# Ledger of designs, part 21: VHH binders against Interferon-induced very large GTPase 1 (GVINP1)

Target 1, 242 residues: Interferon-induced very large GTPase 1 (GVINP1), of Homo sapiens (Human) (q7z2y8r1479to1720)
Amino acid sequence: DKRLFVLSILGLQSSGKSTVLNALFGLQFTVSAGKCTQGAYMQLLKVEETFTEELGFDFVLAVDTEGLRAPEHSNKSKDRDNELVTFVIGLANLTLINIFGENPSEMQDILQIVVQAFLRMKQVKIFPSCLFVHQNVGEATATDQTMDGRRRLEQKLDEMAAIAAEQEQCLDVTCFSDVIRFDVNTHVYYFAHLWDGNPPMAPPNPRYSHNVQQLKSRILMTATQESRGNIMKISDVKSRVQ
Key: E = the ipSAE of ESMFold2; O = the ipSAE of OpenDDE; V2 = 0.75 times the mean of E and O plus 0.25 times the DockQ between their complexes.

## First folded at step 13 (VHH; framework vhh_7d4b_2)

Design j6 (from i3 with S30D Y107H; at its last look DockQ between E and O 0.49; V2 from the best seeds 0.00; counts 0 for: SAP .689 > .668)
Fold by ESMFold2, look of step 13:
Structure j6 (fold): chain B 242 residues (1-242), chain A 121 residues (1-121)
Amino acid sequence: as target 1 above (242 residues)
Amino acid sequence: QVQLVESGGGVVQPGRSLRLSCAASGFTFDIYAMGWYRQAPGKQRELVARISWSGGSTNYADSVKGRFTISRDNSKNTMYLQMNSLKPEDTAVYYCAAGYLWLTGDHFDYWGQGTQVTVSS
């Protein structure tokens, strides 16, 4: 039957996830189109038949989420977020983790939830891939931002992996790369501001367009690699939803 | 800025050849599938040929199979259409297009402005 590459995007509420999806695919979701019952929206995208054998799949399933909420609002919202993240990460071949701005509290919230979810996937022998997209970062030089920002993110991910491993008593996990395949130099993408200045008077930022092209290149490479070793049929996706 | 610029069009006699080029800039060329489309006055735009990002997969409209060859050179960010044995029916404006992940058939992200090909005695 038909082979499916599942791509999802995950991030806090109002974190610019739709901007990333639109930049990648021109996707537009409505509440009623492709929605499942847990706050995830899905759209099935057909691959042109000419290219399916070279690409290794016939369809892309794009999964967009409602957005994660900060824990400060509700413990009940925290449990819902954990269920949603587990569902989305368990379904996807590749998950984009969308982080917007430089707010440390918001960054910690999303990273904590994500690390826990990937650790749970490792425990059930599901091995999804992830890429981090850090949008709308400050005006420090791109070189300094990428080197220093990657160092800080890697340290935070490793700390959170160690804490999660202790809580779950997973003795074989000491850093985030023990949880999933991860290389901070190839799996983290920094996006400039969409506009060069404050909209609506600011011109479009050409750096953002370049960032989109780099992400597109990585997604294509990841999808091709997944099709060689671990691509699903549509029936497999149904069973994975448990 | 993204640009797709066609060149190589012109007026030729039936039975002759032309080679179209599409020069690309402003995006990462080697991750996009490319295609040629054409539109004659008063007619719908139609597919001529498609080529994958690597050049390894191609598809042609029945009306041009055996006469036209699509190719690409990723080191030069350029796609080509070699048009042999031209017929008056090939008269049209030819457009190049680029699409990411080859989703949804004929839907491409970027289009060129077109180059005129006229085949007449």
Scores: ipSAE 0.564, ipTM 0.806, lowest interface PAE 1.6, mean pLDDT 78
Fold by OpenDDE, look of step 13:
Structure j6 (fold): chain B 242 residues (1-242), chain A 121 residues (1-121)
Amino acid sequence: as target 1 above (242 residues)
Amino acid sequence: QVQLVESGGGVVQPGRSLRLSCAASGFTFDIYAMGWYRQAPGKQRELVARISWSGGSTNYADSVKGRFTISRDNSKNTMYLQMNSLKPEDTAVYYCAAGYLWLTGDHFDYWGQGTQVTVSS
């Protein structure tokens, strides 16, 4: 019975989720315009044998998910998204929340669902981790935008946590950091554009590669920490999926 | 910018020892696996040794096992290669490398410029 670290990603349709996973682990999830993923796709990655003892697990299970708020499911979108988000967060040790674009307001509904899901997990004594990936951040104003962006995101998440707390009658929750371990300075990653210019003629942006490395480092740190507590076995994952 | 700078190379007689150092900068050192490669004249670059981010795990090429010891000091952002019982066959340019390597198929992402080690009578 092998040990698994489960990494998942959530985000809006066409927000670049699969691209991030592919860049992180050299995977080949489908990347295309529009609806690229239906449901959840999983890739099992083998940990280097030399490091299994130190890491505390044998495999990484990478979980790519369908885009949230998909037009095809517009009438049932909220309920479906809620189920998917709850499922994915409950399954994973670490979930990447992918945000595309400079306006986090577009993600407001999804973030509320995410915060609610984490609160529910907390109530059942499940403590998954979360990292935010904010993609398509311009270079010229990156520093100022990122500072303001972090502030705005934190504020929004805190508001959402308060709302969720009220709905769930959780009196001990007043901010997002009460729901999960969260620091807006260390748990939010801003990604440059994938390309330096306009595709298809534009070369890859070296900054994107650097951003991927930073995120990968954080994932590794998180994985190492998680393995010390509640590492899942393949049998456990199977039971959760059923 | 990530930089890896090797030092400690030189010319030694067979049976002698050398200690290589690799000073790293421009990244969080303790989250990267580190390693040494070497390339002899007319040969392909080959892995000599690697060490995990914490130093808790090490791996060696069969040709150097028992003679070489890889270590790291995360507080100094430095990796070391203690080379004992050197042989002429160990003559090569030695390269410092950094990467994650925790997944099968992973490779080192960063490389130093290399330091020459020559073992000759």
Scores: ipSAE 0.402, ipTM 0.731, lowest interface PAE 1.3, mean pLDDT 88
ESMFold2 (binder alone), look of step 13: mean pLDDT 82; pTM 0.838

## First folded at step 14 (VHH; framework vhh_7d4b_2)

Design k1 (from j3 with L103Y; at its last look DockQ between E and O 0.77; V2 from the best seeds 0.00; counts 0 for: SAP .679 > .668)
Fold by OpenDDE, look of step 14:
Structure k1 (fold): chain B 242 residues (1-242), chain A 121 residues (1-121)
Amino acid sequence: as target 1 above (242 residues)
Amino acid sequence: QVQLVESGGGVVQPGRSLRLSCAASGFTFSIYAMGWYRQAPGKQRELVARISWSGGSTNYADSVKGRFTISRDNSKNTMYLQMNSLKPEDTAVYYCAAGYIWYTGDHFDYWGQGTQVTVSS
């Protein structure tokens, strides 16, 4: 019975989710603009056998998901997104929450669904990890802008946590950190644009590569920490999906 | 820009030793598994040795086990291959490779240009 570290990514359609996964693991998820990922795509990555003891797992399961709030599914109730998010978060050891742009309304909708899902997991004693990836952060994001961004995100997450707590009748939840282990300073990563300018003539942005390295570092840290107690066996994953 | 630069290759007599170095730049070295590969003329590229990101785990090809030692210094962003008791069969271009967390199959992220090792009497 092999051990799996499950990494998933959630976010709006065309927010660059697949690109992030590809950059992280050298994968070949579809990144074409305008294409809607249907459901969830999974890739199984084998860990080097001689490293499995050190890592604590035998495989990484990378899960790319359908974009949330997809126009193609506009007629489909928020229920589908809720189900997908709950499923993906429940399956994963670590979920990347991908945020693109600064649309407050869209961001709020996603965060609400995500926070609700984490709260539900907590209720059933499932404690997954999450990292936020905020993409398309301008070059001028002075340390100050990043700090302000973090503050805003934390505030929004706390608001969503309060709403979710009320809906689920959870009296012990007042902020997002009560729902899941979270530090806005260490669990939020800001990504530059992939390109330095406008494609197709624009070169790759070296800052994006740097951002990917930072995220990789955090993922490794999380994976090694999870391996000490929360690593699922393939049989467990099967049971959870059912 | 990511770079892996091999050094330390050369021509040696059988039974002698060489130490290869791979200097890494442009990425977070300490989170990558590293490895040495070699390709002899007319042969396929083969794994020589591999080391985990922390250096806590290593593995070797059977042909070099007991003779070669792979190590790394994360503070210097450098990986090493100590090659002792060299044999003519060890003659090849040696390549440095890096992979995130795991180092298997075709999932290598970065490769060096290689350094020539020649063992001849």
Scores: ipSAE 0.819, ipTM 0.920, lowest interface PAE 0.6, mean pLDDT 89
Fold by ESMFold2, look of step 14:
Structure k1 (fold): chain B 242 residues (1-242), chain A 121 residues (1-121)
Amino acid sequence: as target 1 above (242 residues)
Amino acid sequence: QVQLVESGGGVVQPGRSLRLSCAASGFTFSIYAMGWYRQAPGKQRELVARISWSGGSTNYADSVKGRFTISRDNSKNTMYLQMNSLKPEDTAVYYCAAGYIWYTGDHFDYWGQGTQVTVSS
């Protein structure tokens, strides 16, 4: 049976997710993707046969989300976002959490949803991996790509984990690293603005291309590590999707 | 600025050898699989050889097995094709290409401009 590595990306509406998808998968992803659920699209990508034994899988299932909306006071939008995040995180070997810009309320909104979803996965003993990708960050946050910015994110994640653990009565969870394997220094990526200025008059930012290469390197490492123990067969993924 | 620059092409007599090089810059060479492709006039571009990002896995077209050897040096960001026992049917423009773990065919991330190899007396 064929081995499948499932890679998902999720993020708030208008978070630059399509730009990351194009950078990772090329233009063919948006043309050939098929919708699987109301808010998710899937594309199966074949791995070159020459490399499958070294890599540890035969196919990549790329899972794209329509995009999370910022929380509204309406329960309909929040319920839909929670369903989508739970589906994406539960399906994937690796989930990319795409966060756009420096808006604290938007950052808190997606972190709240994500932490809750990972806690739910822990409760059913599913342990997916994640990487955080901060898109289009400003000068202050780019400067805080240092230990200070990472420390603040870690503190936010730990706070969210503690809140979620109290809500779910999970005595053994006090910080985010209790929920999933997480190292703020290796699992968080900061991306410069795509353009060096304001489009359409600005040139492309060469630092963005460098950030993509760094992310690709981590994805390759994570995929080969995951193939050792947690790679699913295609038949198992079909049952999860249906 | 991404570049793949082929070199080492030329005119050579049948039975002789050539070594092609592909120098890469502007991307993280060590995480990309690489390949050599060739295109003769009036024919479709075809695979010659592939090599994984680490160099640990290789594959060759049947027409070149035993005669051609693909290799890479990640410390120099360079891929090579050693072409021995050259035949007139090896005459083509040779292209290097680089792709991440899920690209196949002509959808590679990067392609070189090609170098001409001509095998004639």
Scores: ipSAE 0.581, ipTM 0.807, lowest interface PAE 1.3, mean pLDDT 77
ESMFold2 (binder alone), look of step 14: mean pLDDT 84; pTM 0.861

Design k2 (from j3 with I101V D106S; at its last look DockQ between E and O 0.66; V2 from the best seeds 0.59)
Fold by OpenDDE, look of step 14:
Structure k2 (fold): chain B 242 residues (1-242), chain A 121 residues (1-121)
Amino acid sequence: as target 1 above (242 residues)
Amino acid sequence: QVQLVESGGGVVQPGRSLRLSCAASGFTFSIYAMGWYRQAPGKQRELVARISWSGGSTNYADSVKGRFTISRDNSKNTMYLQMNSLKPEDTAVYYCAAGYVWLTGSHFDYWGQGTQVTVSS
């Protein structure tokens, strides 16, 4: 019975989810313009034997998911997205929440679903971790803009937490940090554009690579921490999926 | 720009020691697993030693086990290979490699240019 670390990613359609996963682990999830992943795609990755003892697990299960609120799936009920998000979050040790752009309405919808899912997990004593990846952030050179962005995100998350708490009749939840361990300064990563300009002539943006490195660091930290307390066996994962 | 620069190679007699260094830049060194590879003339490149991001775990090829020691200093972004009791069969170009290598079978992300080690009487 092998040990698994489960990493998943959620976000809107065409928000660059698969690209992030590919960059993180050298994976080959399908990245296509205008096409989205259907359902959830999982890759089982074997950990190098030399490191299994140090890491505390034998495999990484990387989970790429269908884009949420996909226009092409207008017939898809909000309920489907909710189910998918709940499933993915429940399965994962760590979920990457991918946010693209600054559209407040779209962001709100995703955050609401995500916060609800985490609250549900808390109720059943499942405590997954999450990291936010905010993509397409312009010249994030202004520390001020990122700070403001973080503040806004935190406020929105707190609002969603309050709404979710009311819906679930959880009186002890007033903010997002009551739902899961969260620090807006350490759990939110801003990503530059993948390209410096407009493809196909644009070169790769070195800032993107740097951003990926930062995220890698955090993922490793999270993985090592989780392995000490909440590592799942393959049999456990199977039970959760059922 | 990512760079791995090997140093410390040279010509030595059998039974002697060498210490190789690999200086890394352009990436977050402390999150990457590191390794030494070598390629002898007419042979395939082979793994010599591997070290985890923290340095807490190491692995060696059977041919060098007990003679070679891989280590790293994350504060200096440098990896080392202490080679003791060198043999003629250790003659090769030694390459430094770095990768976010959680995964078996994944290729290293970055490679050095190599340093020549020659063991001869």
Scores: ipSAE 0.563, ipTM 0.814, lowest interface PAE 0.9, mean pLDDT 88
Fold by ESMFold2, look of step 14:
Structure k2 (fold): chain B 242 residues (1-242), chain A 121 residues (1-121)
Amino acid sequence: as target 1 above (242 residues)
Amino acid sequence: QVQLVESGGGVVQPGRSLRLSCAASGFTFSIYAMGWYRQAPGKQRELVARISWSGGSTNYADSVKGRFTISRDNSKNTMYLQMNSLKPEDTAVYYCAAGYVWLTGSHFDYWGQGTQVTVSS
């Protein structure tokens, strides 16, 4: 029975999720080749045999949502998005939370759903890892804006964790780091753009390339840590989704 | 700017040895898998050997198993290929490659300019 690392990516509809996966894994693929339930696409990817023992797994299950919709005028869409996010977060060893652009209402909506889902996972003693990937943000004076952006995101996450904890009467939760293992300085990454393997005519931003290297380093470290702690088999994943 | 610079190529008689080096800069070397490829005149580029980001895992083409050894030193951002018992069939341009790759069939992101190895009597 082969060992499986489950990697999920969440984000709003049309937010460039497949671009992120292609850039990170170096394969020209789409994750739309499979569908598990309610708009989650799954693709089983074979790990190069040379690397399986060092990584601690034999396959990667890439899980991509069809895209979360911003709430419109229907409770049905919000309920479906909550169910989808809960399923995806509960399945994955690592979830990448993709935020595209600077629209405050769209960012607020995805963060609210994510925080509630992680709190629910904590209550049932499931402890998934996450990284935040914030794409298509301005590059001007990026160092100062990145520090302020991290602080603002942390404040939003902490506020949402406190609200969710009050609603669920979880007295041991006062900030987002009480919900999951989270450090805003090592789990949040900002990019102006991410190459899609065939870059446009504009030259790569050197600071963007550095941020990509940092994200790749964190993903490799997290995957290795997750595989040493608790790694699933393919049969376990089938049981979990049935 | 990413750079991969090969060195150590040359002309050598059959049965002798050469050691190739690949100096890397412009990226986080320690998270990238590395490989040596070669291309003989009129042929497609082929994998010779690959090595994981840490150096803990390696793989070789059948034609070079037991004769070639790939290694890396992450403190010097350098990869090596020790080529022993060289044969005329090993004559090719040798390329250094690097990629953030976990999966079967992934493409390497960065390539060097190559160094010529010629094995002839």
Scores: ipSAE 0.586, ipTM 0.814, lowest interface PAE 1.0, mean pLDDT 77
ESMFold2 (binder alone), look of step 14: mean pLDDT 84; pTM 0.853

Design k3 (from j3 with G35S; at its last look DockQ between E and O 0.79; V2 from the best seeds 0.00; counts 0 for: SAP .674 > .668)
Fold by ESMFold2, look of step 14:
Structure k3 (fold): chain B 242 residues (1-242), chain A 121 residues (1-121)
Amino acid sequence: as target 1 above (242 residues)
Amino acid sequence: QVQLVESGGGVVQPGRSLRLSCAASGFTFSIYAMSWYRQAPGKQRELVARISWSGGSTNYADSVKGRFTISRDNSKNTMYLQMNSLKPEDTAVYYCAAGYIWLTGDHFDYWGQGTQVTVSS
């Protein structure tokens, strides 16, 4: 029975999610061969057999969602977004939360739904991992810029965890780190603008390539940790999605 | 800017040795699996050897087992192929390739330019 590592990416419509997918999966992922279910697109990627014992899994299931919380959507769209996010987080070993720009307060509703989904997973003893990816941020070499962004995100997540804990009547949760294992310094990644200036005269931004490599390094580390813990089989995924 | 640059090719007599190097830059070498491929004129590229990102797992084509050794030094961003007991059938252009964990088959993120190895009496 083959072992499966499930990697999901969530983000607001127009959040640059396709840029992250292309950076991580390249041309292989952009060739649409996925399975659509409940607004999620899935693609199964085989790991080279030489490496499967060292890595701890045989396949990667990449899960992409349709855009969440598009501007001016109805209340029915919020209910569907909540169901989709809960499903995707419950399915995935690792979820990437894609945020456009440097100010996560503009994505408050999606962060609230994500925090509530992770709290629900904690209550049913499912322990997925999470990384935050900030797209299209300014010059990320300036530590002060990212320090403020990390502080703001942590504060927002803690506020949302406290609100979700009251709503779910969970007395032992006061901050986001009580919900899942989270370190704002190691679980938050910033992606610079792809181009340094305005195309076509702008050169490619070399910091973007560095950001991608840092994220890839963390994903590999997380995947090997998950494979030693609670990696699922392909049959388990069929059961979850059916 | 990503580069994979092979070196160490040349013309040698049968039974001799060569050591190929693949120098990498522009990406985080230590998280990529590396492979050597070769292509003789009129033939498809074929796998010669693979090595995991850590160096802990390797695989060789049957035609080179026991004669070739793949290795890597992540501190130098370099992969090597030690080719011993060379045969005329080993004559080909040798390419290095790099791939991340969810790439399959012969699809790789990065390929080198190739270096010619000729084994001739």
Scores: ipSAE 0.600, ipTM 0.818, lowest interface PAE 1.3, mean pLDDT 78
Fold by OpenDDE, look of step 14:
Structure k3 (fold): chain B 242 residues (1-242), chain A 121 residues (1-121)
Amino acid sequence: as target 1 above (242 residues)
Amino acid sequence: QVQLVESGGGVVQPGRSLRLSCAASGFTFSIYAMSWYRQAPGKQRELVARISWSGGSTNYADSVKGRFTISRDNSKNTMYLQMNSLKPEDTAVYYCAAGYIWLTGDHFDYWGQGTQVTVSS
């Protein structure tokens, strides 16, 4: 019975989810403009056997998911997205929440679903981790923008937590940090554009690579911490999916 | 830009020692497992030694076990291979490789250009 660390990514369609996963693990999830990932794609990554004791698990399961609010599914109720998000979050040790752009309405919808899912997990004593990846952050005022961005995100998450708490009748939840362990300073990563300019002539943006390294570092930290208490066996994963 | 630069190779007599170094730049060295590979003329590339990101775990090919020691200094972004009791069979180009959480198969994030080690009488 092998041990799995499950890493998943959620976000809107065409928000660059697959690109992030590919960058993290050297994977080849389908990255195509306008193509909607249907369902969830999983890749099993084997850990070197000699490192399994140190790491605490035998495999990494990377889960790429269908984009939320996909136009192709416009007729399908918000219910599908809710189910998908709940499933993915419930399955994962760590979920990357990918945010692209600054559209407040779209962001709100995603965050609401995500926060609701985490609250539901808490209710059943499942305590997954999450990291936020905010893509398409401009270079000019990166520090100030990031600080303001963090503040806004935290505020929005707290608002969503309050709404979710009311819906779920959870009186002990007033902010997002009551739902899940969260620090806006350490759990939010801002990503530059993948390209320095406009493709196909634009070179890769070195800043993107740096951002990926930061995220990798956090993922490793999270993985090693989880291995001390919450690592699932394959049998456990099966049970959870059912 | 990511770089792995091997050094320390050369020509030595059997029974002598060499110390290889792999200097890493352009990525967060401390979160990567590191490996030495070697390729002899007309042979396939083979794993020589591997070390975890923290240095807490190591493994070796059977052919070099007891003779070679892999180590790393994360403060210097450098990995080492101490090669003792060298044999003619150790003659090869030695490559440095870096991988993230997993290092199974041929999937490495970064490779060096290699350094030549020649053991001959």
Scores: ipSAE 0.802, ipTM 0.908, lowest interface PAE 0.6, mean pLDDT 89
ESMFold2 (binder alone), look of step 14: mean pLDDT 85; pTM 0.859

Design k4 (from j3 with T28E; at its last look DockQ between E and O 0.68; V2 from the best seeds 0.58)
Fold by ESMFold2, look of step 14:
Structure k4 (fold): chain B 242 residues (1-242), chain A 121 residues (1-121)
Amino acid sequence: as target 1 above (242 residues)
Amino acid sequence: QVQLVESGGGVVQPGRSLRLSCAASGFEFSIYAMGWYRQAPGKQRELVARISWSGGSTNYADSVKGRFTISRDNSKNTMYLQMNSLKPEDTAVYYCAAGYIWLTGDHFDYWGQGTQVTVSS
């Protein structure tokens, strides 16, 4: 009876999710990945057997999604994205929210969908973990610049939480930390540009490697903490996705 | 940048002991699994021992089990290999390796230059 840690990644269409997965685990989703629902792909990865008892699980289920679309497209596209996001957030022990670049409208689009999904999880007493990965920002290692970016993200998340709470008539929710356990200083990871300049002549950006190590550290800590709780078995996950 | 520096190698008589050290820098040591590999003359590089990121899990090649002990001190960013009851067959260059290893098939990302161990009378 095998234990399963479920990791998912969400992001808008063309947001660079594969780059994050490759940087963290060398994962590459292709046509060979098993599709569990419309728009979601799963790959079951065996944990190194000598480490399973220390980690607390035997397999990782990596869930990658088709890119999400902006909410303003249509009701059908919006409903499909909401269902997909609710499914993957509800399934996962840890969800990575991938934001690419500094485009305000793209950032708001993904945050709106995600905040709504987490509010719905709170209403049914499900409390999944999340981390935000904000890719392709300027000086991601500069403290003043990242602190300003963190405060701006926190303000946007709080704004989305207030809007969602009004829509769902949840009067006890005023900020994002009321929706899920969240600390903008420990749950948000900024990734610098992969190259320091324009490829092919640009060298690799050393800040990117450091950003990856910081995220790796938090994912390991989260996985170990989650495995001490009620970790799922493979049969439980198959039942929930059917 | 990332550096793995082995030390403690040398020439020793059969039956004696040596302790190898691997000093690491340039990365967050406490999230990486570590390992010792060796390569004897005319042979392929082989795993000797592996240790998890916390030190809580270890694995040994059958040829060294019971004689070698891998350990790590995350406060010093250092991994060790205590080699007891050395045999001439243990003669090899010993390499330190580090990797972010979760899954079957994951590889070590970083390697040291190696340190020579020679067991001879």
Scores: ipSAE 0.517, ipTM 0.773, lowest interface PAE 1.3, mean pLDDT 78
Fold by OpenDDE, look of step 14:
Structure k4 (fold): chain B 242 residues (1-242), chain A 121 residues (1-121)
Amino acid sequence: as target 1 above (242 residues)
Amino acid sequence: QVQLVESGGGVVQPGRSLRLSCAASGFEFSIYAMGWYRQAPGKQRELVARISWSGGSTNYADSVKGRFTISRDNSKNTMYLQMNSLKPEDTAVYYCAAGYIWLTGDHFDYWGQGTQVTVSS
């Protein structure tokens, strides 16, 4: 019975989810403009046997998901997205929440679903981790923009937590940090554009690579921490999916 | 830009020692597993030694076990291979490799250009 660390990614359609996963693990999830991933795609990565004892698990399961609020599913109720998000978060040790752009309405919808899902997990004593990846951050005022961005995100998450708490009748939840362990300074990563300019002539943006390295570091830290208490066996994963 | 630069190779007599170094730049060294591979003329590339990101775990090919020691200094972004009791069979180009901790086999993210080690009487 092998041990699994499950990493998943959620976000809107065409937000660059697959690109992030590919960059993290050298994977080949389908990255196509306008193409909607249907359902969830999983790749199993074997950990080098020499390192399994140190890491505490044998495999990483990377889960790429269908984009949320996909136009192709416009007729399908918010219910599908809710189910998908709940499923993915419930399955994962760590979920990457991918945010692209600054559209407040779209961001709110995603965050609401995500926070609700985490609250539900808490209720059943499942305590997954999450990291936020905010893509398409401009270079010019990166520090100030990031600070303000973090503040806004935290505020929005707290608002969503309050709403979710009311809906779920959870009196002990007033902010997002009551739902899940979260620090806006350490759990939010801002990503530059993948390209320095406009493709196809634009070279890769070195900053993107740096951002990926930072995220890799955090993922490793999280994985190491999870291995000390919450590592699932394959049999456990099966049970959870059912 | 990611770079792995090997050094320390050369020509030595059997029974002598060499120490290889791999200097890494352009990536977060401390989160990557590192390894040494070698390729002898007319042979396939083979794993020599591997080390975890923290240095807490190591493994060796059977042919070099007890003779070679892999180590790393994360503060210097450098990996080492101490090669003792060298044999003619150890003659090869030695390559430094870096990969995220999830990698298996030869699926490393980054590779050096290699350094020649020649053991001859």
Scores: ipSAE 0.581, ipTM 0.796, lowest interface PAE 1.1, mean pLDDT 88
ESMFold2 (binder alone), look of step 14: mean pLDDT 85; pTM 0.862

